# VHH binders against q96p44r230to412: the designs that were tried, part 7

Target 1, 183 residues: q96p44r230to412
Amino acid sequence: GFDILLGLDVNKKVKKRIQLSPKKIKGYEVTSKVDLSELTSNVFPEGLPPSYVFVSTQRFKVKKIWDLWRILTIDGRPQIAVTLNGVDKILLFTTTSVINGSQVVTFANPQVKTLFDEGWHQIRLLVTEQDVTLYIDDQQIENKPLHPVLGILINGQTQIGKYSGKEETVQFDVQKLRIYCDP

## First folded at step 21 (VHH)

Design l4
Fold by OpenDDE, fold request of step 22:
Structure l4 (fold): chain B 183 residues (1-183), chain A 123 residues (1-123)
Amino acid sequence: as target 1 above (183 residues)
Amino acid sequence: EVQLVESGGGVVQPGGSLRLSCAASGFTFSSYSLYWYRQAAGIERELIAAIYSSGHTWYVDSVKGRFTISRDNSENTMYLQMNSLRAEDTGLYYCARKEYKYVPGTYETYDIWGQGTLVTVSS
């Protein structure tokens, strides 16, 4: 698997830490003054497999649309993204598509609103070649079909905590951001 | 209002050098990745260089070793140093910032462009 926080050197870039104990760090307080970006080739040197699990643990007060995680092309277009829409309180998953280059899956189940209560929650996205399944706090929310996908190009940037369509950093807290590869 | 203004273009002989500037305003300059494009006559506009928010850079193969992209965040200005210029480098050069917006089922892209600056390489 891939520790995205480690790949982006979050421990070095983020000064504010959330303490679990005097000797243990629970997470990171990301501010608008931090840029959490890195070349995708440095984070995912072999790219992403066709099937994987995205796992994040975060809390936030953002009332706008923002990308928790995104992989961009060399010219700044999303290939893969996990987007939190604080306006409508829904979650969007973006990935590649052989049909028209990109596809966006919308998870608008009422249970998704839980993510926006400013508390800690775990997001898990099980991505296969056929579908994507959203889990919140170990509860399966919904399964959505996917159009056939293409492999991602790794010559652009990977970013976390950005306003959608922009590159300003949102303020949010994060404990875990990881990709698990299916065998 | 977001604005990009290119300058520094001109006429040079093959083997010569030029330094282009892109003055930015209306947004948090230091947060953004920026791009240089060029468009030769009768040819589609092409991406030639990028400077990412992470500080990394990218170049198209045809300009590698000759062009250098850089930025001065204190001046809100991006640069393109062009050395060993060739006739095929002739064209309009644009700086750009990218945007996109999610819509049902996909996303729409928006490009922010300057007016461009003309680079002519001829003997």
Scores: ipSAE 0.927, ipTM 0.958, lowest interface PAE 0.4, mean pLDDT 96
Fold by OpenDDE, last read:
Structure l4 (fold): chain B 183 residues (1-183), chain A 123 residues (1-123)
Amino acid sequence: as target 1 above (183 residues)
Amino acid sequence: EVQLVESGGGVVQPGGSLRLSCAASGFTFSSYSLYWYRQAAGIERELIAAIYSSGHTWYVDSVKGRFTISRDNSENTMYLQMNSLRAEDTGLYYCARKEYKYVPGTYETYDIWGQGTLVTVSS
């Protein structure tokens, strides 16, 4: 698997810590002044497998649309993204598509709004070659089919905590951001 | 309003050098990745260099070792140092910032461009 926070050197870039104890860090308080970006080749040197699990634990007060995690092309277009829409309180999953290059899956289940209550929640996306399943706090929310995907190019950037379509950083808190391979 | 303005183009002989500038305004310059494109006559616009928010850079193979992309965040300006220029480098050079918006089922892309600056490499 991949620790995305580690890959992006969040521990070095983010100054504010959320303490569990005097000696234990619970998470990071990301401010708008921080840029959490890195070349994808430095984070995922071999790219991503066809099947994987995305896991994040975060809290936020954002009422706009932002990408919790995204992998961009060299010219700044999303290949993969986990997007939180604070306006409609839904979650979007972007991945590649052999049909037209990109596909966006919308999770608009009423239970998704739980993510926007400003509390800590775990997002888990089980991605296979056929479908993507959203879990919130270990509860299965919804399964959506996927069009056949293409492999990602790793010569662009990987970013977390960015406003969608922009590169300004969102203020949010994060404990975990990981990819598990071959679920 | 977001604005990009290129300058520094001109006529140079093969082997010569030029330094292009892209002055940016209307957005938080230091937060964004920026790009240089060029368009030769009768040819589609091509990406030639990128400077990412992380500080990393990218170049198309044809300009590697000759072109250098850089930025001065205090001046909101991006640069393209062009050395060892060749006739095939002739074209209109653009700086760009990228954006996208999610729409049902996919996303739409749009780019912010300057007016371009002409580079002519000729004997």
Scores: ipSAE 0.928, ipTM 0.959, lowest interface PAE 0.4, mean pLDDT 96
Fold by ESMFold2, fold request of step 22:
Structure l4 (fold): chain B 183 residues (1-183), chain A 123 residues (1-123)
Amino acid sequence: as target 1 above (183 residues)
Amino acid sequence: EVQLVESGGGVVQPGGSLRLSCAASGFTFSSYSLYWYRQAAGIERELIAAIYSSGHTWYVDSVKGRFTISRDNSENTMYLQMNSLRAEDTGLYYCARKEYKYVPGTYETYDIWGQGTLVTVSS
């Protein structure tokens, strides 16, 4: 798999650490002054397979719309994104599509609102060639179909913690941000 | 108000050099990737160079080795140094900041453009 925090050098770029109880697992406090961006070719040199699992453990107070993780084209457009919409308290997943270049899937089940309670939550997205399934804190929430995907282009940037469609950094805390290629 | 203003265009001989500037205001400059596009008469705008928020750069093949994109975050200004200019480099040069918003099923673009600066390469 891929450790996105390692791939973006979070341990070098983020000064503040969070000691977590009871297991004393360390996390990172990301401030708005940090830029967590890297060339996608440096993080995912072979791109991503059509099937993978995204896992993140985070907490945040932001009430706006922001991307927990995104992969952009050379001209700054989303190919993949996991978006937290604090206005409607929903989750969006963006991926590539053979039909229109991209597709955006909405997870609006009322249980998604728990992500926005300012506590620690695990997000798991199981992405297959045919669908995507959202889990929150080990509970399956929704399954949504996908149109066939294209492989990603790796010549742009991979970023975490950015306001959607913009590039200011969101203040949030993160323990884990990882891709598994063998779901 | 977010604004981009290009300058530095002009008439130059083949093989000559120009430096373009893009002065930015109204946003956190250092957070953003910035882009140079050019547009020859009768042709759509073409992305020619990018400088990403991470500091990494990208160039289209036709300008690699001749053009250098750079930025000065303390002056909120991006530059394009153009060397070894050719007739095919003639056109309007625009700087851009990219922006998009999610709508049902997709996203829509709301990019911010300067007004352009004209580069003419003529003997």
Scores: ipSAE 0.845, ipTM 0.925, lowest interface PAE 0.6, mean pLDDT 92
Fold by OpenDDE, last read:
Structure l4 (fold): chain B 183 residues (1-183), chain A 123 residues (1-123)
Amino acid sequence: as target 1 above (183 residues)
Amino acid sequence: EVQLVESGGGVVQPGGSLRLSCAASGFTFSSYSLYWYRQAAGIERELIAAIYSSGHTWYVDSVKGRFTISRDNSENTMYLQMNSLRAEDTGLYYCARKEYKYVPGTYETYDIWGQGTLVTVSS
């Protein structure tokens, strides 16, 4: 698996930490002044397998559309992304597609709006070659089919906490951001 | 309004050097990855260099070792130092910032371009 926060050196880049105790850090308070970007090859040197689990624990007050996590091409286009749409209170999952290059899956289940209540929530996306399943706080929300995917190119950037289509950082809090292989 | 303005193009002999500039305005410059493209006559525009917000850079093989992309965030300016220029480097050079927008089922891409600056390498 991959610790994305570690891969992006969040502990070094983010000054504000959420303390659980004097000796324990609960998470990171990411501000707009921080850029959490790294070459994908430095985070995922072997790329991503066809099947994996994305896990994040975050809270936010963002009312716009933003990418919690995204892997971009060399020219800045998303290959994979977990997008939070604060306008419609839905979640988007972007991945590659053999058919048309990219595919975006929309999770618009009413339960998805829970993510936008400004509380801590865990997002889990189980991605397989055939489908993607969204879990929120250990509850299965929806399963959506996927077109066959292409392997990602790793010569671009991986970023977290960016407004969609832009590179300004959103303000949000994060405890965990990980990829688990071999689900 | 987001704007990119290229400058520094000109006529040089093979083996010569040029330094292109891209002056940016209308957005938080330091937050963004920026790109250099070029378009030769009759050829599709090609990405030749990128400087990412993380500070890392990328180059197309044909310019590796000859071109250097850099930026000065205090001046909101990106540069392309071009050395050992070749005839095949002739073209219009553009700086770009990228955007995209999600639409049902996919996303649409947007490119923000300057007017370009002409580089002519000829003996």
Scores: ipSAE 0.927, ipTM 0.959, lowest interface PAE 0.4, mean pLDDT 96
Fold by OpenDDE, look of step 21:
Parts: structure tokens; C-alpha cells; sequence
Structure l4 (fold): chain B 183 residues (1-183), chain A 123 residues (1-123)
């Protein structure tokens, strides 16, 4: 697996820490003044496998559309992204596609709104060659089919906490951001 | 309003050097990755260099070792130092910033360009 926070050196770049009692769980308060970006080749030197699990634990007050996690091409286009739409309170999953180059899956289940209550929540996306399944706080929300995917190009950047289509950093809190292989 | 303005182009002999500038305004310059493109006559515009927000850089093979992309965040300016220029480097050079927007089922892409600056390498 891959610890994305570690790969992006979040512990060095983010000054504010979050201590949660009583379990003493540490998190990061990400502000607009920090840039959480790294070359994808430094984070995922071999790219991503066809099947994986994305796991994040975060809270936020953002009411706009932003990418919690994204992998871009050399010219700044999204290959893979987990997007939080604070306007409609939905979640988007972007990945590659053999048909059109890219595909965007929309999770608009009413339960997705829970993510936007400003509390801590866990997002888990189980990605396979055939489908993607969204879990929120260990509850299965919805399963969506995928077109066959292409391998990602690793010569661009990996970023977290960016406004969609832009590169300004959003303010949000994060405890965990990780990719697990072999789900 | 986002704006990019290129300058520094001109006529130079083979083996010569030029330094291009891209003055940016209307956005948080230091937050963004920026790109240099060039377009020769009758050929599609090509990406030749990138400087990412993280400070990392990228170059197309044909310019590696000869061109250097850099930025001064305090001046909101990106540069392209071009050394050992060749005839095939002739073209209109553009500074660019990228955007995209999610729409149902996909996303749309946007490019922000300057007016370009002409580089002519000839004996």
C-alpha cells in the first residue's frame, strides 16, 4: 500500500497538528497556505494497480467543489480523482477509460450528504476492473460500473486538497489518506 | 481576470541564447503550475517545459540540457532560458496555465494563454 500523506511529506509541510482525545489520534490541519503536491513518480513509482482501495479520513467546511486527491497528467489534466462537491453534496470519482480516455462516476446517494456535516468521516472507495464501490464510515453506500481503465502516466503530479480545476489549496483536516493494494 | 504576457522573443543566430519571460496576473501565482508551449509554422502547438507548484520541472526531450524553466514568485514571473538555440527551435512561444471543470460523466478542459512571443533562429 501507499501512504499518500507520507508520500507528500505532509508532516513536514503542515505545521498545525490535531490531537484527538481520548485515543490521541493525530491529524493535520491543512490551510490554504500550503501546497500538498509531489511528482507522481515519487509517490507511485510503479503507478496504480487495476484494483485498489482508497481510504481517507477527513473533515471540512468547504462548500465548493474540490479534489481531496488527484493524479494529473504532465499538462495538468486529471487521471484519477476523488472529488467532493460541496454545492450538491455529492462525491465524484474520476479514473481513466479505454473508451474516452477518462470517466467520471457520480455518487449522489442521499447518504453521501453525511460527508458534508463538518464532522470526521471515513471515505473508502473499492476500485476493481469492473466497478467502484463507495463506503462511508464502514457502510456501503453505492456500487457503480466502470469502463475498462488504462494505466496512469506517472510523469505528472499527485495532489491533495485542491479546488477542482484549480491549484489553490482548500482548508480541511485529514488524519489518513492511503491506497491499499489487493483489496 | 487571469492574464499571461510573454516577452523576450527575437532573432538570434544558431548557438545563441534568449531568455523569455511570462508575466502573470489575476491569480495566486505561487500556487500554480505553469507551462511553456511553442508552435512552429504549420505544426501543432507542443508542450516543451513545465514548472509545477511543487518546484519540480519537466522538459520535452528536444530541449533537455538546453532550456531551463524557472519562476520568481515575488515578481509573478516565469522564465525560459534558452541556450544553444537551433533552427528547429523557431516558433511562437506561449505561456500557459491550465484549468478543468467537471460536468456530468466527464470534465471539460480550459487553457489560459498569452499572446505569445516570436523566436527566430536563423543564420
Amino acid sequence: as target 1 above (183 residues)
Amino acid sequence: EVQLVESGGGVVQPGGSLRLSCAASGFTFSSYSLYWYRQAAGIERELIAAIYSSGHTWYVDSVKGRFTISRDNSENTMYLQMNSLRAEDTGLYYCARKEYKYVPGTYETYDIWGQGTLVTVSS
Scores: ipSAE 0.919, ipTM 0.955, lowest interface PAE 0.5, mean pLDDT 96
Fold by ESMFold2, fold request of step 22:
Structure l4 (fold): chain B 183 residues (1-183), chain A 123 residues (1-123)
Amino acid sequence: as target 1 above (183 residues)
Amino acid sequence: EVQLVESGGGVVQPGGSLRLSCAASGFTFSSYSLYWYRQAAGIERELIAAIYSSGHTWYVDSVKGRFTISRDNSENTMYLQMNSLRAEDTGLYYCARKEYKYVPGTYETYDIWGQGTLVTVSS
């Protein structure tokens, strides 16, 4: 697996750590002053396969719409994004599409609202060529079909923790943010 | 509220140089990637250079080695240094800040543009 936080130099950029127990420090407090951005070709030089698994463990108090992770085109458009919509308490997944260039899938099952309780939660998205499945805290929540995808362009930026459609950083805490590409 | 203002355009001979400026206000400048576009008569705007929030830059092939994008975050200003200018570089030059919002099934764009500054490369 690939650690996206390390790929964006989290240890250099984020100084605040989260103490999980008296002797365990594991987690990053991302503040609005931090910019977790990197050229996608430096993070994913071969792009992403059509099938992969995204895993993140985070907590947040944000009530707005923000992208936990996104990969942008050269001119700043989302190709892939995992979006937490704090207004409706739903999760959005954006990927490429042969139809209209992009597609946005909505996970609105009532169980998704647990992500917004300000506690630590694990999100897992299992992306295949045909569908995407959301797991929250190891429980399968919902499966949604995907239209066929296009390969991503790697000449823009990969970013963590940004308000959707904007580039200000969201204040949130994160322990893990990883991609698994191998079957 | 959010504003971009270009300046520095003018008339220059082939082989000459110009420096364009894009003054920004109303947002956290250092957080944003910024873009230069140009529009020649009768064609669509073309992205020619980007400076990302990370500091990385991108250039379209036709300007590589001749144009340099830069920013001064303390002055909320982005620049485009244009060297070895050619007649083909003539056009309106715009700076831009990108923005989008999710809607059901897709996203919609709400980019912010400056007014443009005219560059004319002519003998």
Scores: ipSAE 0.829, ipTM 0.915, lowest interface PAE 0.7, mean pLDDT 92

